# Designs tried in a protein design chat: VH-VL binders against o14526r1to248. Part 33

Target 1, 248 residues: o14526r1to248
Amino acid sequence: MSYFGEHFWGEKNHGFEVLYHSVKQGPISTKELADFIRERATIEETYSKAMAKLSKLASNGTPMGTFAPLWEVFRVSSDKLALCHLELTRKLQDLIKDVLRYGEEQLKTHKKCKEEVVSTLDAVQVLSGVSQLLPKSRENYLNRCMDQERLRRESTSQKEMDKAETKTKKAAESLRRSVEKYNSARADFEQKMLDSALRFQAMEETHLRHMKALLGSYAHSVEDTHVQIGQVHEEFKQNIENVSVEML
Below, E stands for the ipSAE of ESMFold2; O stands for the ipSAE of OpenDDE; V2 stands for 0.75 times the mean of E and O plus 0.25 times the DockQ between their complexes.

## First folded at step 13 (VH-VL; framework fv_cixutumumab)

Design e5 (at its last look DockQ between E and O 0.46; V2 from the best seeds 0.00; counts 0 for: pae E 5.2 > 2, SAP .526 > .496)
Fold by ESMFold2, look of step 13:
Structure e5 (fold): chain C 248 residues (1-248), chain A 122 residues (1-122), chain B 108 residues (1-108)
Amino acid sequence: as target 1 above (248 residues)
Amino acid sequence: EVQLVQSGAEVKKPGSSVKVSCKASGYTFSSYAISWVRQAPGQGLEWMGGIIPIFDTANYAQKFQGRVTITADKSTSTAYMELSSLRSEDTAVYYCARDTWYEFWSAYFDPWGKGTTVTVSS
Amino acid sequence: SSELTQDPAVSVALGQTVRITCQGDSLRYYDATWYQQKPGQAPILVIYGKNNRPSGIPDRFSGSSSGNTASLTITGAQAEDEADYYCNSRDSSGNLVVFGGGTKLTVL
């Protein structure tokens, strides 16, 4: 007689659960991105310090010999490379601040998401309660109809027939009220489900757009450093060519 | 024996109205709904509306809202369907059927009337 | 009509099994009811509720449903089963009635 328990929580509720779980994963992925960028910044800082140490080694090599001008070219290049990687470290540290600020904004949005889940679950509970009472109202109405038909066949007095009709009408009115409550609760549930799904989808789209933008900033910072390193290398090549063999 | 006896065939001009009757017997008329379903030649079944006599309340399909009036006379156990502003597209067989409206999730029509042919032509 | 979708035609070999489907969003909440109509006749009730047959309907007729789809199955189709088959149910509001477009069954 009722498909409520068999169909209602199945396909439609599964889609809602998938969307909700996806939205809940947003803050986790934001934290994971921050952790990844933090580790990359540590790698770049370590590289910068290593290049600065290498520059000191170039300064300690045979400064009075004929090779001294070429050791100076090594020193300058190593210092400049150290600075390139230090600047990338600073850019990544600034990006981490942007990622964490976005994470704080997500926490506020996530609270609203939780409140909508509670509201939707309340609507489901109301619908479930009315749906469980409807079979009882239907059975009572059928019993009154059977009583009325029995009395009609027995050709009982008009007084008894009128009483049976009154009982049937009261049962019909109770059933109608229960159906009206079910229809209202189902409409409310459908509206809340649709509104929540649209909001969750918009939240996911916004999150993915922000994450893509943050990854773009990461890629841009790395690209800028790669260009700067290339320039340092070209300068190194030119400085070697400019050293005269006669000066050696 | 539960029976629904419909009025005879009608030939009508465009712009006029038709009123089809459906007389019920063999059951308590006021406790079951009466639904009206039409079928144009070569086409499918189309629900027009219905009435629950115990409430004296009619519901109509959106397509027919404003053109159809469904009533019931409990004293004669007869339901009526009146369709106004007739067009050639209204040429169809019109059925009445007893409706188990109280079966909220599983309502069904049983029995059906034999149908009333309404032809709209000039 | 547009709220319930049926394939317009299906065929089955004599003695074989055939399945006629009906799809609609309201079927998640309300049962489909099935009617058989032969040419020149009023429809008759074949299946209502989950799988109830009125008296006089052969036991080769059965109904089933899953999600937004309901099915009428005829096991061991006979020549007299050749007819149009309609599903119906309540609309999304629960207050109105809707029919599928009908399926013409041909027994080969």
Scores: ipSAE 0.238, ipTM 0.679, lowest interface PAE 5.2, mean pLDDT 86
Fold by OpenDDE, look of step 13:
Structure e5 (fold): chain C 248 residues (1-248), chain A 122 residues (1-122), chain B 108 residues (1-108)
Amino acid sequence: as target 1 above (248 residues)
Amino acid sequence: EVQLVQSGAEVKKPGSSVKVSCKASGYTFSSYAISWVRQAPGQGLEWMGGIIPIFDTANYAQKFQGRVTITADKSTSTAYMELSSLRSEDTAVYYCARDTWYEFWSAYFDPWGKGTTVTVSS
Amino acid sequence: SSELTQDPAVSVALGQTVRITCQGDSLRYYDATWYQQKPGQAPILVIYGKNNRPSGIPDRFSGSSSGNTASLTITGAQAEDEADYYCNSRDSSGNLVVFGGGTKLTVL
């Protein structure tokens, strides 16, 4: 992750919007994660049910004949697998609850952050406003200067020259004030934006840490289930190995 | 043609003062600022300060505050730079330049005077 | 006050392209201006604003900016381009002017 405090500048000072937009994606990602896990849980549940049906099918095997004992092995294994997938479903459902809980907390945090950065947004707007006025002020001053020069060339009366000079002076002063306002607004923006950027960065980092933790939980749940499934299959293998042809 | 004509070379003793003039012509004097920049032998350009004649107020680099005075005479279209308490380190070529102060996003100087050599020696 | 930094010296082969860079915090908000100075002469304005050339300045000179940096580019360096180049800008406050340390360009 880039240092937000060093990357908030850009054309027309859109850095705030960019960073804020990034932060707003947090809750979205959380929701998407929950949805993803939900889908996985559904799959596991379906798998469980399917295995249960398979067990039933095995139970319907012909009880007669030399192969009959092996149907029991299939039945037992299928039942166990069904249970494994069911357990995973449960784990994932619990994880979804955790994700949703985090989502709620995240919303609270975001609300608070929004309140805190309102002043920065205001500063952005102020800066934008004063920036737009500068060209006009400059143009006005230049026009007055040009007019004064024209009058000079035309050998205009002293009275008219004095009037023109006064207008130029006023325009110059207006421009100066505009520049000062701009500088002030810029300074204010810079300070507030830096603070906001740091806050946003902290939020994102925290969010990513939480998300990683949740992913870890997800991974562990799946892994544990696979271990159990592996054990079931090992048992199956042993069971069939323990049944000799002579025994059947 | 826009021109800035500076006063001649000066030789001064340490502790004395020097006043350099810059006469502007070819444009409306009050519409532009005049900046002063010096360059010591073999060294870079150093901004000293500037004045906007229409405001009759000068800004100074921090290094020269209290020791430099920049003024402008609108009647003669002449800017002045006075440097007091001269030291050997003040030996330099001093330039005046026209500054488009109303360009708030930039500071470009055009044209420049030919420079005034000030030598401070005991 | 804000400072501008330049490399003290750069070299370029005749006909090649060279970029001289100026760096400073103030450049994030203000444009850099570039001057050429030859020995015994006053500085001459070569680039101002985003990429403006005064009359008489060859089109091989161009200006650019990015972040806290500004650059003067000479595309197709000529022997006469050998000189010192200085950048300047408004300081962070916008009230003062600052110069870079200058870059000596040697054309080989």
Scores: ipSAE 0.020, ipTM 0.520, lowest interface PAE 5.1, mean pLDDT 88
ESMFold2 (binder alone), look of step 13: mean pLDDT 91; pTM 0.938

Design e6 (at its last look DockQ between E and O 0.01; V2 from the best seeds 0.00; counts 0 for: pae O 7.9 > 2, placed apart)
Fold by ESMFold2, look of step 13:
Structure e6 (fold): chain C 248 residues (1-248), chain A 122 residues (1-122), chain B 108 residues (1-108)
Amino acid sequence: as target 1 above (248 residues)
Amino acid sequence: EVQLVQSGAEVKKPGSSVKVSCKASGYTFKSYAISWVRQAPGQGLEWMGGIIPIFDDANYAQKFQGRVTITADKSTSTAYMELSSLRSEDTAVYYCARDTWYEFWSAYFDPWGKGTTVTVSS
Amino acid sequence: SSELTQDPAVSVALGQTVRITCQGDSLRYYDATWYQQKPGQAPILVIYGKNNRPSGIPDRFSGSSSGNTASLTITGAQAEDEADYYCNSRDSSGNLVVFGGGTKLTVL
């Protein structure tokens, strides 16, 4: 007997099941990335609002006091920092749109994946059904062969010999068709399993590559904001020096 | 006693054909397939094709499709293999074997003929 | 190339156990059959199905399979076991018959 009826479902198709399960985790990780970026955007917006509030505090200082020029330096710096973080908030909101767009593409791909899994399992059912029929067809064929040989040994009438030969040929034809159905069902199953495994592997590789690219965009946006904050700090230092020179 | 008796050795020229016979006895000829297997000098076994006499239909390995014809005569319990357009690579021993095609997953060849040597030379 | 792969040669000491292997994707679906061939002779059937011996084959011959691999095991190898061994099965399509390249067993 072939290994299919006894072993195939277990160890031999385990790789397909592992790949499919791994692919199902993709949309979860995409949602987690979107949620993380959304929380970071909220943090940046909160920071921006806090800096704007601090700028108002600097505006409430006396405009004619001895420290009025220094309070103006603080106000300008606080306003500029608020704008830096507001700009990062907007960059992160745009990145969330990219993540969500990828998520929509994933849903379409995963719908195809689910349909392919169902189609592959249907092919397995067809193969299993034909595999159960083959031993029965074999037994029937051998029984007809034995009947025909018995009648030949008994020197039975030509009419009965012809009838037995017809039954044997009919059983042989049934067996041949069962073999053809098995080979066809097995080939269809193998093709669907191979195609699915290749697609699942490609899907997982593409997902990881795309997620890395999205994370790279996140890192670039944060880096740009860090540069801008540094520039605000340098302007702050220079404005302090200018006040010190004018007080002299 | 199940026996397969093959025709004698053949010496052939390139471009010609050869027809090897395999006469079966001791079993119901039409219920089993006959397979043909060749073996070039120093080489392994190579399945060429087979026939199930009850259907009079032959099946061939891709390599031999178009050059080999396998037939069976149920009245004489004899199978034939004809290979055309012979070349030096066709020098081999050609075996017939009784094939338990109905076992499908577990089909086997038993017995084998003694083989027919075909030599293709100038 | 062959769809069934066998090592071309294997050696065993007299009285020891040896395994001859056959590997191919089709063995997931179809049983391997094993033939012994001595020089100048036709092959003879030694193992068919998973582990069936025809009448006249010594019980030191056995068959097994796992995954894509089938094995012929000879327990207590004797000088007369020196021969070529071929596995065969159906091809990847299930419609054709294929043989492995053969394994020459040498009994030392």
Scores: ipSAE 0.398, ipTM 0.774, lowest interface PAE 3.4, mean pLDDT 86
Fold by OpenDDE, look of step 13:
Structure e6 (fold): chain C 248 residues (1-248), chain A 122 residues (1-122), chain B 108 residues (1-108)
Amino acid sequence: as target 1 above (248 residues)
Amino acid sequence: EVQLVQSGAEVKKPGSSVKVSCKASGYTFKSYAISWVRQAPGQGLEWMGGIIPIFDDANYAQKFQGRVTITADKSTSTAYMELSSLRSEDTAVYYCARDTWYEFWSAYFDPWGKGTTVTVSS
Amino acid sequence: SSELTQDPAVSVALGQTVRITCQGDSLRYYDATWYQQKPGQAPILVIYGKNNRPSGIPDRFSGSSSGNTASLTITGAQAEDEADYYCNSRDSSGNLVVFGGGTKLTVL
């Protein structure tokens, strides 16, 4: 992750909006993760049900004949597999709750952040406004200077010349004030923007840490289930091995 | 919601002063200019002056120079307009408005206060 | 200070189009802003910038500019559009605000 405090520059001071937009993607990712896990849980539940049905099918096997005892082996194994997938479903459902809980907390944090960075947004607006005054003030001053020069060339009356000079002075003063305002606005913006950028970065890092933790939980749940499933299969093999043809 | 709440109606004698208040809420007060505009009965809108609180700098229309004082209290988010040496011609509704610079050399007043009626009579 | 000039009054038939024009030297540098005012009410922003409408303002309101002029156009005038309309802008310095004299629009 890049350091936000060094990368908030953009055209027309749009850095704030860009960073803020990035932060707003956090909750979206959280929701998407929840949805993904939910889908996996549904799959596992479906698998569980299917295995349960398979177990029933095994139970319906012909109780007569030499093969009959092996149906019990199938039944037991299928039931166990069903239970494994059901357990995973439950784990994932619990994980979803955790994700949702985090989402709620995240929303609170975002709300707070929004309130805190409003002043930065305002500073952006102020800077934009005062920035626009500079070119016009400059242009006005230049125009007044040109006008004064024109009047001089035309051998205009002293009264008119004095008037023109006064206008030029006023324009100059206006330009000066605009520059001062711009400098102040810029300073304010830079400070606030830096603070906001740091806040946004902190939020994003925290978010990623939480998301990684949740992913870890997800991975662990799946792994445990796979181990259990593996054990069920080993048991199945052992069970059929222990039943000799002579015993049947 | 952005709101500007103005002080109540005033009745003043000629030669006296009036101070109208405008309390702002719903936005960062210090970051936006507040302008004062008056309207005499049956007349048009007349800009008096404005202030940007963060800069604590006010501009005035030439007509009111020396007679009007605009101030802002950042701690209370309140702007003030004081008009001295009141005349009958100063009878008007006085509005405060938030002055916002947009883009491309554009600015606008929004929102407006509801106005404060000032009556100057003997 | 630069002045903005408006026609004092204009009329438009219901459903027709009317254009209110503002003229002044400052408009060469700054965009005009337009306000609607009805009797006993504060002005309401209707157009700002090139052609921006605030939320709540009908799309029949539009703004345009050319040279030292700016215009507010109401396409399909409604009875409720009867009001005073004011243009404003900044003066040449950018520090002062100027208003037009206002235009009373009558909808016939």
Scores: ipSAE 0.015, ipTM 0.504, lowest interface PAE 7.9, mean pLDDT 88
ESMFold2 (binder alone), look of step 13: mean pLDDT 91; pTM 0.936

## First folded at step 14 (VH-VL; framework fv_cixutumumab)

Design f1 (at its last look DockQ between E and O 0.01; V2 from the best seeds 0.00; counts 0 for: pae O 14.7 > 2, placed apart)
Fold by ESMFold2, look of step 14:
Structure f1 (fold): chain C 248 residues (1-248), chain A 122 residues (1-122), chain B 108 residues (1-108)
Amino acid sequence: as target 1 above (248 residues)
Amino acid sequence: EVQLVQSGAEVKKPGSSVKVSCKASGYTFSSYAISWVRQAPGQGLEWMGGIIPIFDDAKYAQKFQGRVTITADKSTSTAYMELSSLRSEDTAVYYCARDTWYEFHSAYFDPWGKGTTVTVSS
Amino acid sequence: SSELTQDPAVSVALGQTVRITCQGDSLRYYDATWYQQKPGQAPILVIYGKNNRPSGIPDRFSGSSSGNTASLTITGAQAEDEADYYCNSRDSSGNLVVFGGGTKLTVL
């Protein structure tokens, strides 16, 4: 007869645990995104420094050599590429700050989720307690009813019959009170379980939307840099064409 | 032998009321609830309400709240159901049944009365 | 309307097994009880408390439940099993009683 543990917790308990587990993965995913972007920023910074070094190499050429005009074309291109990648490094560093800020917000909402889990488990304990005591109240009531019927068969005095009726009514009132407590505890538990499931679902949806926005910002920053790199390359090609072989 | 004996068939006009009786015998009347269930022609069973005589209080299905009064007389071991403001759709067989209210999760109706036919027509 | 849902009709060949179902959210907390009603008669209790048969009900009747669904099973259906079958239980509040819409069983 243990309704809450046997019948009630199966389907609803599984869904609750799945949703809570998903919510717990949010902060982990946020940290992983920050780490990924940090590594990409390091790659871009390294590339920028390498291009700056290459530009200096181009500047070390002699001003009188056959390739002096072409060394200047290399120098300008290398400088511009270094700046493109430095700019992307800065954009990614700013994005990391946004990801970490979101991570701090997640920690606060996760604490609230833990409080709801505790509250829901408390409601389960209340329901379990009243459910466990109902059979005892039923047994007591039936025992009083049997005593009353036995005394009626024995043609007992009116005083004894009145006492038996009083005991039976008191047992009935105790049983009714226990039933009312069960119904209230069950309704409270159901509401808390439903409310928690809805909140966890909304939290997961919000998390996914926010993560998509952060990834969108990453993609935009990379796209903007690739456009600038393409422009530098076209300028490089045009500068080569402007150098006359006869002047070389 | 546990029995529930109901009052006879009734023919009523719209707007009037009907009071059906259910006399119990063979058990301690006050210890069990009495439930009232109706069945319109060609329709299913519909719980109207019930009373636990030891408390002398009744509960009603929302559909019938305000139109049904269920009472019990412990001295005669008789339960009553009164339905007011009758209309043609109240034409039905009305059953009383002994209800094991104390079994709460597993409560059941046994035995049933034979039913009282109430016809509402003008 | 009814908080308990039953199929309005089912058929079974003589001697075969049939299952009549009753669905409702309250069945997660309260047992379904099953009644048989033959034409012109009051209902008779068939199964209560998940799978208890009152005296006089044949062994071929049994009950079961899972989640929010309860079932009445008749194994080796006989001609006299042709009847309407109703489930009932407590409502969502636990204080009131509700019936399913009934299932007409035809034995072919």
Scores: ipSAE 0.491, ipTM 0.809, lowest interface PAE 2.4, mean pLDDT 87
Fold by OpenDDE, look of step 14:
Structure f1 (fold): chain C 248 residues (1-248), chain A 122 residues (1-122), chain B 108 residues (1-108)
Amino acid sequence: as target 1 above (248 residues)
Amino acid sequence: EVQLVQSGAEVKKPGSSVKVSCKASGYTFSSYAISWVRQAPGQGLEWMGGIIPIFDDAKYAQKFQGRVTITADKSTSTAYMELSSLRSEDTAVYYCARDTWYEFHSAYFDPWGKGTTVTVSS
Amino acid sequence: SSELTQDPAVSVALGQTVRITCQGDSLRYYDATWYQQKPGQAPILVIYGKNNRPSGIPDRFSGSSSGNTASLTITGAQAEDEADYYCNSRDSSGNLVVFGGGTKLTVL
């Protein structure tokens, strides 16, 4: 992740929006994660139910004949597999609750963050406003200068020249004020924007850490189930091996 | 005083387009968003979209996506809303309103224009 | 997209207190804004933020919020308060704006 404090610059001071846009994706990701896990849970539940049905099917095997004892092996294994997937379903459902809980907390955090960066937004607006005044002020000054020069060339009366000069001076003063306002607004913006950028970065990092933790839990739950499933298969193999043809 | 002055009433035929203007004064035009809201006769307020002039970035309600275009002229402090492929259901009063910037603040519409009546009839 | 819901109509006796409620998921993220609209007029902002009144709005108007709900309260309703009231907010993404369906307030 890039350092936000170095990346808030942009055309027309779009940095604030860009950074905030990145941060506001957090809650969306959280929701999407919850939805994803929910779907996985549904799949596991479906699998569990299917295996349970399979177990029943095995139980309906013909009790007569030499193959009959092996149906019990199938029944037991299928039943155990059903339980494994059911357990995973429950784990995932619990995980969803955790994700949603985090989502609620995240909303609070975001709300607080918005409140904290309001002043930065104001600074952006102020800067925008004063920035627009500069070109006008500059243009006005230049026009007055040009007018004064024109009057000089036309050998205008001293009185008129003095008037023109006065206008030029006023325009110059106005420009100076505009520049000062701009500089002040810029400085304020830079300070507040930096602060906001750091806040956004911290927020994003925290979010990523939480998400990573949740992913870890997800991975662990799935892994545990796979281990159990593996054990069931090993037992199945062993059970089959232990039943000799001579025994049947 | 902050004011939004909208263009006059329009009568349009189905399938045509209408462009409504909103001239802002009394504040820094680029510092606020302009939103467009319409209200059909006897119906509620419906947000159509808005624009942040400084960014020249418009956002639209999903319902109007592809049919509405919102623009802003910073030089004249005027926002525009163009609605194409007009239907009878588009008959409404269309308002412009000064809004806060998107995403960062709650929507504070103040002030409102007086509204522009658009009638779509064959 | 997030939706805001309001009761379509409420009544209040003159001088009594009435509460108009707005509900929606987006209110978790954003404050509700309230507008008053009288027939033939443009809406007027009456409450914004946590509980802010614009200049010219009587102090009998107040706003509150809880969870995914926001409320406009008129304490001591006056005859002139009879109007339609709308809440709005940003949607959950913050990119869009949504309005409630409006509440017609009748002062009896």
Scores: ipSAE 0.000, ipTM 0.449, lowest interface PAE 14.7, mean pLDDT 88
ESMFold2 (binder alone), look of step 14: mean pLDDT 91; pTM 0.944

